VH-VL binders against q10491r548to677. Designs and how they scored, part 15

Target 1, 130 residues: q10491r548to677
Amino acid sequence: KVFKLGILIQNEKVRKDRLLSNREVGVILTSSQLMFFKNVYWISGLLDQLEDFKRSHSFSPCYFSPHLTSLSADYIIPLSDLVAYGDGSRIENELYSFSVKQKNQRTHVFSVTNVDELNDWLVKINFVST

## First folded at step 4 (VH-VL; framework fv_narsoplimab)

Design s46
Fold by ESMFold2-Fast, scan of step 4:
Structure s46 (fold): chain C 130 residues (1-130), chain A 123 residues (1-123), chain B 106 residues (1-106)
Amino acid sequence: as target 1 above (130 residues)
Amino acid sequence: QVTLKESGPVLVKPTETLTLTCTVSGFSLSNARMGVSWIRQPPGKALEWLAHIFSNDEKSYRTSLKSRLTISKDTSKNQVVLTMTNMDPVDTATYYCARTLDYDDYEPYFDYWGQGTLVTVSS
Amino acid sequence: QPVLTQPPSLSVSPGQTASITCSGEELGDKYAYWYQQKPGQSPVLVMYQDSKRPSGIPERFSGSNSGNTATLTISGTQAMDEADYYCQAWDSFTVVFGGGTKLTVL
């Protein structure tokens, strides 16, 4: 089951000194994992399909489910014991950042352009990770 | 001492699926800073990274081959498995597994390599 | 597709300094790693995190990484250093290798 689709800005540490916005990545949040895609144009098309579905159906997008067997992610992070959190920090005073982390593992940092998207990612990741 | 050993060597027909097993010793696949990568090298060519897996089952795949690749592990058996579908003669190469380290930057690198196994794709 | 560019070959005389370069956009913002591979053998890590030597690697091996270029430097090059050398770096969620440099010592 797909809980959320979107495009995130991947933040990378520059020699551990700071976080730089590296690139846009496509993201699919499922019941068990976060899947990342370097081809954002493809995921943009999938987002358009989801919005079309929402407009034509009065029900929750829980009935919109792309066939995941055909999807090949570039990177996968399992949700077990994964915590998503935002500390109120911003990238270059423009973007809202949030982190995802599992105990004793490296922190991954992403950013979005508005606070509503930030809160939606945090709520949904934490919901499915428990 | 740390060792990694690939299964094989293997002869594969075109269109068939390759399955390789890497058996590790001297370290645990549950160690938070460690994982295993698969790297291949066609005869006389450069090293080409294929996939990696870490202790928490974080996985990454070479973008050009990701639709053909699956990496998994069985921590209790100290084994990492790579499958690659739809094999072609151009996939003929020596396949290595290597211990993958991430010391806080999540920029993985390889400190110990297996001996390599020859995979030949031919009819 | 990420690209790390290495010269395909380099020749030095015994005792000379060999400098093997690896070029990529903004490579100095990332860590570079180096592997030595002798014929019929597995690669061996000879330099990690730009400039750190693994146990057992001679002090004549050193490394640097700045701007767009990482460099593996072998001072007082010996016949035993003849090998293929590969650089490696991170590109987002994937690992990339350079094309390799064949070092000849004659």
Scores: ipSAE 0.725, ipTM 0.864, lowest interface PAE 0.9, mean pLDDT 85

Design s47
Fold by ESMFold2-Fast, scan of step 4:
Structure s47 (fold): chain C 130 residues (1-130), chain A 123 residues (1-123), chain B 106 residues (1-106)
Amino acid sequence: as target 1 above (130 residues)
Amino acid sequence: QVTLKESGPVLVKPTETLTLTCTVSGFSLSNARMGVSWIRQPPGKALEWLAHIFSYDEKSYRTSLKSRLTISKDTSKNQVVLTMTNMDPVDTATYYCARTLDYDDYEPYFDYWGQGTLVTVSS
Amino acid sequence: QPVLTQPPSLSVSPGQTASITCSGEELGDKYAYWYQQKPGQSPVLVMYQDSKRPSGIPERFSGSNSGNTATLTISGTQAMDEADYYCQAWDSFTYVFGGGTKLTVL
């Protein structure tokens, strides 16, 4: 089951000046995993398919699974003991940032363009990881 | 001391699935900062990273090959397994597993390598 | 396909300094790592985080990373240093290797 899909801006700590590098990444939140895709164009196509599915299944909460059996993620983080949190910080005063982390693992930092999208990712990741 | 050992060598026919096992000792696959990567090297060619796995089953795959690759681990056996589907003669290479270190303040890298195993894809 | 570019070969005389370069956009923001591989053997880490030497690696090995180019420097090169040298960087979720440089000591 897919809980959310979208495009995030991945932020990474760089070795110089402690600045964060930015790149777009596709993301699918399932009942068990966060799946990340470097091909943002492919995710855009999947988002279009989801919108078409919603329109053809008006007012009916259905499991959306077209082409999901052929999904090949570049990076996968299981939701077990995963926490998503926002620290109130912003990237370059333009983007809203949040972090995801499993115990003693590398912290991954992402950003979005608005606070509503930030809160939606935080709520859904933490809900499913519970 | 830290050791990693690949299964094989293996002869694979075109279109078959490759399965390789890496057995580790001297460290735990439950250690949060340690994982295992698979890296291959065709004869006379460069090193090519394929996949990694860390303690909580965080996984990463080479983008060009991700649809063919699956990495998994069995912590109780101290083993990491790589499967690669639809093998082709161009996949003939020495396959290595390597301990992968990941800390918050620097990028992951490989500090200990197995001896390597030859995988030959031929009809 | 590697994103990191290395010269395919380099030849130096014994006792001379060898400088092996590795160039790529990733190195502007990321650390470089270096591996030595002798014929028929597994790679061995010889430099990490641009300029840090692992235990057991001789002091004649040093490293740097400036702009988009990382350099592995071997001073007083010895016959035992003949090997292929590979640079590596991390690209967000994945790893990239350079094409390798064959160092010959003649």
Scores: ipSAE 0.705, ipTM 0.863, lowest interface PAE 1.1, mean pLDDT 85

Design s48
Fold by ESMFold2-Fast, scan of step 4:
Structure s48 (fold): chain C 130 residues (1-130), chain A 123 residues (1-123), chain B 106 residues (1-106)
Amino acid sequence: as target 1 above (130 residues)
Amino acid sequence: QVTLKESGPVLVKPTETLTLTCTVSGFSLSNARMGVSWIRQPPGKALEWLAHIFSYDEKSYSTSLKSRLTISKDTSKNQVVLTMTNMDPVDTATYYCARTLDYDDYEPYFDYWGQGTLVTVSS
Amino acid sequence: QPVLTQPPSLSVSPGQTASITCSGEELGDKYAYWYQQKPGQSPVLVMYQDSKRPSGIPERFSGSNSGNTATLTISGTQAMDEADYYCQAWDSFTVVFGGGTKLTVL
């Protein structure tokens, strides 16, 4: 089951702890994994399909299940012992940042353009990871 | 002592699926700073990174090959398994597994390598 | 082509300094790593995080990374240093290798 689809800005450490925004990545949050895709166009297409689906199914509870069998992720983080958190920081005063950390693993930093989107990612990742 | 050993050598027919097993010794696949990568080298050509897996089943794949690759581990057997689908003669190479270190910067590198195993794709 | 560019070959006389370069935009903000591979053998890590030597690697090996170019330098090159040398860097979720440089000691 897919809980959320989206595009995040991946902020990656460079030499010595310097943090830079490096690229957009497509993200699928499932019941067991965070799946990351370098092909953001495909995720963008899925987001458009989801928006169309919501319009046509207004006033009705209906499950949206994108067809994932023909596409594999570039990067996978399992949700076991994973926590997402925001510390109130911004990237370059324009983006809202949050971190994702698995127990005793490296920290991944992402940003979004919208505080509501930030809160939605935090809530959904933490909900599924517990 | 740290050792890694690939299964094989293997002869694979075109369109078949390759399965390779890496057996590790001298370190734990539960160590958060340590993982295993698969790296291949066609005869006379450069090294090409394929995939890695770390202690919590954190995985990464070569972008050009990701649709063909699956990496998994069995911690109880100290083994990491690579599966590669739809093999082609151009996939003929020596396949290595290597201990992958990552010191919190997400810049993995390889300090111990297996001996390598020859995979030949031929009918 | 690989995104990390190395010269395909380099020749040096015994006792002279060999400088093997590796260029790519990744190296502007990421570390370089170097591996030595002799015929019929597995690669061996000879330099990590631009300029750090693993235990057991002779002090005549040194490294640097400036701009978009990393350099592995071998001072007082010996016949035993004849090998293929590969650089490696990180590029967003993936590991990238250079095309390799065959070092010949003439």
Scores: ipSAE 0.459, ipTM 0.813, lowest interface PAE 2.5, mean pLDDT 84

Design s49
Fold by ESMFold2-Fast, scan of step 4:
Order: sequence, then structure tokens, then C-alpha cells
Structure s49 (fold): chain C 130 residues (1-130), chain A 123 residues (1-123), chain B 106 residues (1-106)
Amino acid sequence: as target 1 above (130 residues)
Amino acid sequence: QVTLKESGPVLVKPTETLTLTCTVSGFSLSNAGMGVSWIRQPPGKALEWLAHIFSYDEKSYRTSLKSRLTISKDTSKNQVVLTMTNMDPVDTATYYCARTLDYGDYEPYFDYWGQGTLVTVSS
Amino acid sequence: QPVLTQPPSLSVSPGQTASITCSGEELGDKYAYWYQQKPGQSPVLVMYQDSKRPSGIPERFSGSNSGNTATLTISGTQAMDEADYYCQAWDSFDVVFGGGTKLTVL
């Protein structure tokens, strides 16, 4: 089951300039995993399909379920012992950042363009990881 | 001491699926900040990273090959398994497993390597 | 796809300094790592995080990373240093290796 899909800005800590390296990444939150995709165009296509589904199925109840068995992620993080949190920081005073971390593992930093999206990702990740 | 040992060597026919097992000793696959990668090297060519898996089953795949690759582990057996589908003669290479370190802000790198196993793809 | 560029070969005389370069956009903000591979053998880590030596690696090995170019330097080069050298860096979710440099000590 898919709980959320979207495009996040991935922020990597850089060693020399202390500037964050920013890139867009596609993300699918399932009941068990966070799946990451370098092909943002492909994820945009799924988002468009979801919006079309919402509009066209107002009269006919259907279950939207993309075929996940054929999906090949570039990176997968299981939700076991995973925590998403925001520390109140902003990236270059424009983006809202949050972190995703498993115990004693690398911290992944992401940003979004508005606080409602930030809250939605935090709530859904932490809900499913519990 | 740390050791890694690949299964094989293996002869594979075109279109078949390759399965390789890496058996580790001297460290636990449940240790945070470390895992195992598969890296291959065709005869006379450069090293090519394929996939890695860490203690909490975090997985990464080489983007160009991700649809063909599956990496998994059995912590109780100290084994990491790589599966690669639809093998082609161009996939002929020595395949290595290597201990992968990824602590905090430091990028993944390989401090101990197995001896390598030759995978030959031919009819 | 990201590329790490190394010279394919380098020749030095015994006792001279060998400098092997590795260039790529990702090295501007990420660490370089270096591996030595002798014929018929597995790679051995000789330098990590740009400039740190693993235990057991001789002090004549040093490293640096400036701009988009990482350099592995071997001072007082010995015949035993003859090998292929590969640089490595991280690019988001991929590990990238350089094409390798064959060091010949003549």
C-alpha cells in the first residue's frame, strides 16, 4: 500500500563549503519502505495519474493502486526504527527541511517548499514507522 | 579478523539469472554503519559498483542496472546474496563482495574485499 | 552519469614521486577514496576521506582533494607500488569509480 508519493529536494551535507548539495528525488512511502527514484520525470507521471484518478473516480468508487511489483528503486530505506523530524531549520531561507534517520545510520535531509507538505511527510512517515 | 568469501566460480548461459553468495566473518551484518557491496570488474577493465546493503536492510543499486539487481541478507547465516537477471556475455567479470562503511556524514567506502569470483557468461 | 577521470597510465623511476589525479564534479563537495590493485589480486584500500591512511599503508602514501581534483601521491616510489590505482567517490545513491591508472616503476 502506498501512503504518499511526491518529489522532495534532497540536501546532502558538503564537506568543503558547508553548502547543501540540492537535487530533486522521487519518493514513494509504502507500508514498509521509503523508496527513492532519481528519475523525477517518472514520478511526475505517477502524480499526474493520481490526480486523474481522483477526478475521474468521483462517481465510481475504485481503488487507486499503482503496480508496485515492477518498480525498481534506486534507494530503499525500511521503516523499521525510522524517525522523521524537523529541527526548525530552513535551507537558504526558502525551503523547509526535515531529517530521516535510523539508529546509528546516516541522516538523510530533505526539504519542501511549504510547511503543510513538511508536516504531511513527517506525520505519515512517523505514523507508518510506528 | 575480517574476511569475505564469494561463492563460485560460475558459468552462466545468456538470459539466465546469476546468484552469488557472500559469506562474511569477523563482523556482524547487524552492525550499524557497515554493510556489504557487490563490485565487479570485467577482464582488463575498471571496477564497477553494483549494489550495497546495510544493517537495517537499507539498499542501493547502480541506476543503470537496478531493474536486473536484487540484494538481500541473512544475518543469522552471515550471508549477503546478489541476484542479477538476464545475463549477457558483457556481464562476464570477476565479482567481489566488500565490507562497506557508512558512518554519519561519511560517504560509503570499502575497507575489506573478498578474493573475487569469476563469472563467465557464454553459450 | 557521473564520471571520475584518471590518466590511464603513469611511469616513474624508483625513488621518484608519483602523483595520480582523479577529476570529477562530485569531488568538489565529496570525499575521494583510493584503491590499489596488483595483478590477480583484490583491491586494497590505500587512502580514505581524501587524506587518511588505513593502518598498514606506508607513510609515503598521501592524499589531497582541491577543487574538483583529488590526488594520490606516492613519495620515494618503490617497485612494490607498481599496480593499478582506482579512485572512488559518492554521487547521491551511486558509488562511482575512476577508470584506473596503471603505475609502472621503471
Scores: ipSAE 0.505, ipTM 0.818, lowest interface PAE 2.0, mean pLDDT 84

Design s50
Fold by ESMFold2-Fast, scan of step 4:
Structure s50 (fold): chain C 130 residues (1-130), chain A 123 residues (1-123), chain B 106 residues (1-106)
Amino acid sequence: as target 1 above (130 residues)
Amino acid sequence: QVTLKESGPVLVKPTETLTLTCTVSGFSLSNAEMGVSWIRQPPGKALEWLAHIFSYDERSYRTSLKSRLTISKDTSKNQVVLTMTNMDPVDTATYYCARTLDYGDYEPYFDYWGQGTLVTVSS
Amino acid sequence: QPVLTQPPSLSVSPGQTASITCSGEELGDKYAYWYQQKPGQSPVLVMYQDSKRPSGIPERFSGSNSGNTATLTISGTQAMDEADYYCQAWDSFTVVFGGGTKLTVL
């Protein structure tokens, strides 16, 4: 089951603790894991399908469920002991950032273009991980 | 002492699935800072990283091969398993497993390697 | 395409300094790691986090990373240093290796 899909901006720490805005990444949040995809255009295609579905079914309470049975991610983080958090910081004064971390593992930092999207990712990741 | 040992050697026919097991000793697969990678090397060619797995089952795959690769672990057996589907003669290589260190703020790297196992793909 | 570029070969005389380079975008903000591989043997880590030597690696091995180029330097090169050398870096979610450099000491 898919809880959320989207495109995030992956931010990485450099050796001097500087945070850089690096690259777009596709993300799928399921009931058990976060899946990351370097091919952003494939995720864009799924988002376009979701928008088309919403327009066609705006008067019907239908669930959009893309067919993901043979999904191949570049990176997978299971949701056990995973926390998503934001500190209100912004990347280059334009993007809203948040972090994702498991105990003793690297912190992954992502950015989104608006605060509603930030809050939606935080709520959904933390909801599913607990 | 830290040791890693790959199963095999293996002869695989084209289109079949490869399964390799890495058995580790001297460290725990439950340690959050330690994992295992699979790395291959075709005869006379460069090292090619395939996949890694860490204690919470965090997994990464080489982008060009990700649809063919699955990495998993059995902590109780001290084993990491790599599965690769639809084998082709070009996949003939020595396959290594290696202890992968990730201290969170640093990038993953390999401090101990297995002896390697030859996988030959031919009809 | 390869994301880390190494010269395919390098020749030095015994006692001279060998400098093996590795170039790629990832090295501008990520650490470089180096592995030595002798014929028929598994790779051995000889340098980690740009410039740190593992226990057991001779002091004549040193490393640096400036701009987008990491360098493994072997001073007073000996016959036993003859091997293939591979650099490694992180590219966000995955590990990448350089194409390797065959060091000949003659």
Scores: ipSAE 0.675, ipTM 0.853, lowest interface PAE 1.2, mean pLDDT 85

Design s51
Fold by ESMFold2-Fast, scan of step 4:
Structure s51 (fold): chain C 130 residues (1-130), chain A 123 residues (1-123), chain B 106 residues (1-106)
Amino acid sequence: as target 1 above (130 residues)
Amino acid sequence: QVTLKESGPVLVKPTETLTLTCTVSGFSLSDARMGVSWIRQPPGKALEWLAHIFSYDEKTYRTSLKSRLTISKDTSKNQVVLTMTNMDPVDTATYYCARTLDYGDYEPYFDYWGQGTLVTVSS
Amino acid sequence: QPVLTQPPSLSVSPGQTASITCSGEELGDKYAYWYQQKPGQSPVLVMYQDSKRPSGIPERFSGSNSGNTATLTISGTQAMDEADYYCQAWDSFTVVFGGGTKLTVL
């Protein structure tokens, strides 16, 4: 089951006091993991398909066919003991950032362009995380 | 003392699957700052990074080989395993495992390397 | 797709300064790393994050990285420094190595 599909901006290390890059990554939030994809173009296509599906169905939950779940992620983060948090901070006053972290694990930092999207990611990740 | 040791050497026939095991000592695969990468070097050629894995199974693969590669770990055995499918003579190389450091910068580098193991692909 | 270009070979006399370059698009916006490899041996990290020296690496090794070019500099080069040198940088989801430079100390 897919809980959320979207595009996040990965916050790479700042080089010479600047963001190295505002790299877009495709993200699928499932019941067990966050799946990340380098190819954002096909994720954009899936987002369009999801939006069309939602318009044709009066259901808040949305499900993809089993075929779409066979896609290979470029990297994954398991949701076990994972917490997503944001402190309302902005990167260079333009982006809203949030972090995901497991106990004694590396922190991953991502950004979105608006606060509603930030809140939606935080709520859904923490809801699914066990 | 930090050490990494690859299994092998191995002979693989074309189209077969390669499996290599890296056994680590002197550090924990549960340490969030550390992981293990597989890097190969064909005879007389440059180093080529293949894959890495970090403490919570964060995995990254070389894009051009992604469909052929699988990396996994067994923290209790201090082992990292690389599997590569559909081997070809051009995959003949010395395969290294290396401790991979990442301080949360997403810019990994390799501070300790195993001795390397020769993988030969021929009939 | 990122390519790191190194000169294939460089020769210096003992005591001279060796400068090994590594060129790539916007390389100065990334960290560069350097590895030394002697014949039949595994690579050894000799420089990390552009200009930081690992414990045990002599102070005659230094590094820089600006614009499109990272440089590993060995001052007062010794016979023991003869080796292949590889640069490395990160693309956001992959590691890239240079083609290597064979340093000969005559």
Scores: ipSAE 0.013, ipTM 0.595, lowest interface PAE 7.7, mean pLDDT 80

Design s52
Fold by ESMFold2-Fast, scan of step 4:
Structure s52 (fold): chain C 130 residues (1-130), chain A 123 residues (1-123), chain B 106 residues (1-106)
Amino acid sequence: as target 1 above (130 residues)
Amino acid sequence: QVTLKESGPVLVKPTETLTLTCTVSGFSLSNARMGVSWIRQPPGKALEWLAHIYSYDEKSYRTSLKSRLTISKDTSKNQVVLTMTNMDPVDTATYYCARTLDYGDYEPYFDYWGQGTLVTVSS
Amino acid sequence: QPVLTQPPSLSVSPGQTASITCSGEELGDKYAYWYQQKPGQSPVLVMYEDSKRPSGIPERFSGSNSGNTATLTISGTQAMDEADYYCQAWDSFTVVFGGGTKLTVL
């Protein structure tokens, strides 16, 4: 089951002479894992189809994607012991940052363009990861 | 002493699935700063990274091959397993497993490599 | 889709300096890593995070990374340094290797 799909800005630790590397990445949150895709255009197209579907059917977003559980991701993070956190702090112009981390594992940092999207990702990741 | 050892060598027929096992010693697969990658090298060609797995089962796959690749681990056996479907003669290569450091928070790199195992794809 | 470009070969005389370059957009904000592979052997890490040398690697090996080009420098090159050298960088969720440089010491 898919809980959320979207596009995040990936912020990576970089050499000291650079602040952070920012790249768009497609993301699918399922009941067991976060799946990441380099093909942002495909995810963007799927988001458009989902919005059209919701306008026509009034279904919840997570219901739309019956066959997404068999997708081949570029990167996968299991939700076991995963925590998402952020304080809504703005980074750069109009970006809000949050982090995801598994116990004793490394931290991954992402940004979104508005605080409502930030809160929605935090709530849904933490809800599913319990 | 840190060691990694690949299973094989192995002969695979075209269209069949390859399964390789990497057995590690001298470190734990549950260590949060360590993981294992699979890297291959066709005869006389360059190194090509295939897949990575980290202690909490974080996984990465080469984009061009991701639909054919699965990486998993068995921490109790100190083993990492790579499967690759639909093998073709062009997949003939020496396959290495390597210990991977500084994944996620930093950039991954490989400090110890196995001896490599020859995978030949022919009829 | 990033590509790391290395010259395919380089030849130096014993005692001379060898400089092997690796160029790619990722190196502008990511670290470079270097591996040495001698014939019939597995690769060995010789440089990490642009300029840091692993224990056991001679001081004559040094590294730098500037303006999208990383360089592995071997001063006082010896016959034992004859090998293929590969650079490596991070590309988002994936690892990218350069095409390799065959260093010949004649």
Scores: ipSAE 0.631, ipTM 0.833, lowest interface PAE 1.4, mean pLDDT 83

Design s53
Fold by ESMFold2-Fast, scan of step 4:
Structure s53 (fold): chain C 130 residues (1-130), chain A 123 residues (1-123), chain B 106 residues (1-106)
Amino acid sequence: as target 1 above (130 residues)
Amino acid sequence: QVTLKESGPVLVKPTETLTLTCTVSGFSLSNARMGVSWIRQPPGKALEWLAHIFSWDEKSYRTSLKSRLTISKDTSKNQVVLTMTNMDPVDTATYYCARTLDYGDYEPYFDYWGQGTLVTVSS
Amino acid sequence: QPVLTQPPSLSVSPGQTASITCSGEELGDKYAYWYQQKPGQSPVLVMYQDSKRPSGIPERFSGSNSGNTATLTISGTQAMDEADYYCQAWESFTVVFGGGTKLTVL
């Protein structure tokens, strides 16, 4: 059900093809939607709990998820016709950016601190949106 | 023709919750490039943006007022609703709803405005 | 904190050019938008994306954005142009309005 959770840096697109890093957002990727949370501290705590659980037991997102399913997201993007793509750009401070876009919808731009996280988000979003 | 109309006018007592409804016509709240914002203007003062909502339930709020504001939509009724909790006399203003355009530039702007509705906060 | 600064008032004679400025760091990278508001009325969009004029807005209205300053220019100003003018930009996932400029045509 839950494919990935994490914290992304949400970017504003500016003129001259520059991206400004503006805020952190918590993100949960499920089989049907991207859920966004402005309460980064709560998501950070949840990631810590997940990491602690993995250290103690063999783990599946399914077994950890009861508390996750009680959440109210600040906003939700359905995965139908959603495409995630790297725009090939790097922003200041060695961040890596990617965009998500649905047909006839606005484009959202996010960044991560390393290329492995970039690839992981892109692969997982595109896999579940198929 | 594009039209937006706010409910009201409204008299609210201090500490009460304000609820305003914007009814739209001439465009669809399902259109991804179109949303609705709430913008207020206290008497004799500048315009102040409060919140917006777009088709996939993308919402944004003025940071200083975020804990007091909720924006929602009912696409079947062509309505956008704003609630604002714990009203104070300084919240007295004309409240506007406006069609919000964003063509993917992350730079929303307002091409059609409602007539505005006066919200007075007093005992 | 306010990020868009406008002069509070500007006076011009009929037929003269009015130039209303809007200054803020974000305007170096972001578009400016302009709204006209007459007493007791709702704002009306008169300029978008720095220099684009909506249909129905007279050709005497033009706009620019250079450095950190956007300018709305009204050539051959008429009495009907007397109004408050507000600039707007996008900053940190919020909409920011300038403080407004009262244009008096006398």
Scores: ipSAE 0.039, ipTM 0.691, lowest interface PAE 5.7, mean pLDDT 82

Design s54
Fold by ESMFold2-Fast, scan of step 4:
Structure s54 (fold): chain C 130 residues (1-130), chain A 123 residues (1-123), chain B 106 residues (1-106)
Amino acid sequence: as target 1 above (130 residues)
Amino acid sequence: QVTLKESGPVLVKPTETLTLTCTVSGFSLSNARMGVSWIRQPPGKALEWLAHIFSYDETSYRESLKSRLTISKDTSKNQVVLTMTNMDPVDTATYYCARTLDYGDYEPYFDYWGQGTLVTVSS
Amino acid sequence: QPVLTQPPSLSVSPGQTASITCSGEELGDKYAYWYQQKPGQSPVLVMYQDSKRPSGIPERFSGSNSGNTATLTISGTQAMDEADYYCQAWDSFTVVFGGGTKLTVL
């Protein structure tokens, strides 16, 4: 089951504690994994399909099920003992950051363009990780 | 001391699935800073990274090959397994496993390498 | 796919300085790593995080990364340094290697 899909801005912490690069990444949140895709155009296509599906099913609960396998992702993080957190702080021109931390200190930092999207990612990641 | 050892050598027929096992010693696959990568080198050619796995089963794959690759680990056996589907003669190479270090900022590099194993794909 | 460009070969005389370059867009904000591979042997890490030398690697090995170009420098090059050298960098979720440089000491 897919809980959320979208495009995030990945903020890399390289060369100690400095944040040096911003890259767009496609993301699919499932019941067991965060799946990351370097091909953001493919995820953009899925987002377009989801919007078309919502428009054509306006009177029914949206049930959208793309066919996915773990082999299609570029990077996979299992959700066991994973926590997402953020403080609503801004990066660059109103970008809002949040972090995803696995149990043993590996941390990934992402940004979104609005606070509602930030809160939606935090709630959904933390919900499925429990 | 740190050691990694690949299974094989292996002969594989075209279209078959390759399975390689890396057995590690001298470090734990439960260590958050440590993982294992698979890297191959065709005869006379450059190194090509294929996949890595870290503790808690974080995995990453080479973009061009990701639909063919699966990496997994058995921490109790100190083993990492790579499978690669639909083998082709062009996949003939020496396959290495290597300890992959990441100090929490996700910029992996390889400090110890196995001896390598020759995988030959022919009919 | 991101590309790390290395010269395919480099020749130096014993005692001279060898400078092996590695160029790629990702090196502007990512670390470079270097591996030495002798014939019939596994690669050996000789430089990490641009300029850090692993234990056991001679002091004549040094590294730098400026702009989009990383350089592995071997001072007082010896016959035993003859090998293929590969650079490596991180790119988002994946690793890329350079094409390799064959260093000949003659």
Scores: ipSAE 0.100, ipTM 0.699, lowest interface PAE 5.7, mean pLDDT 81

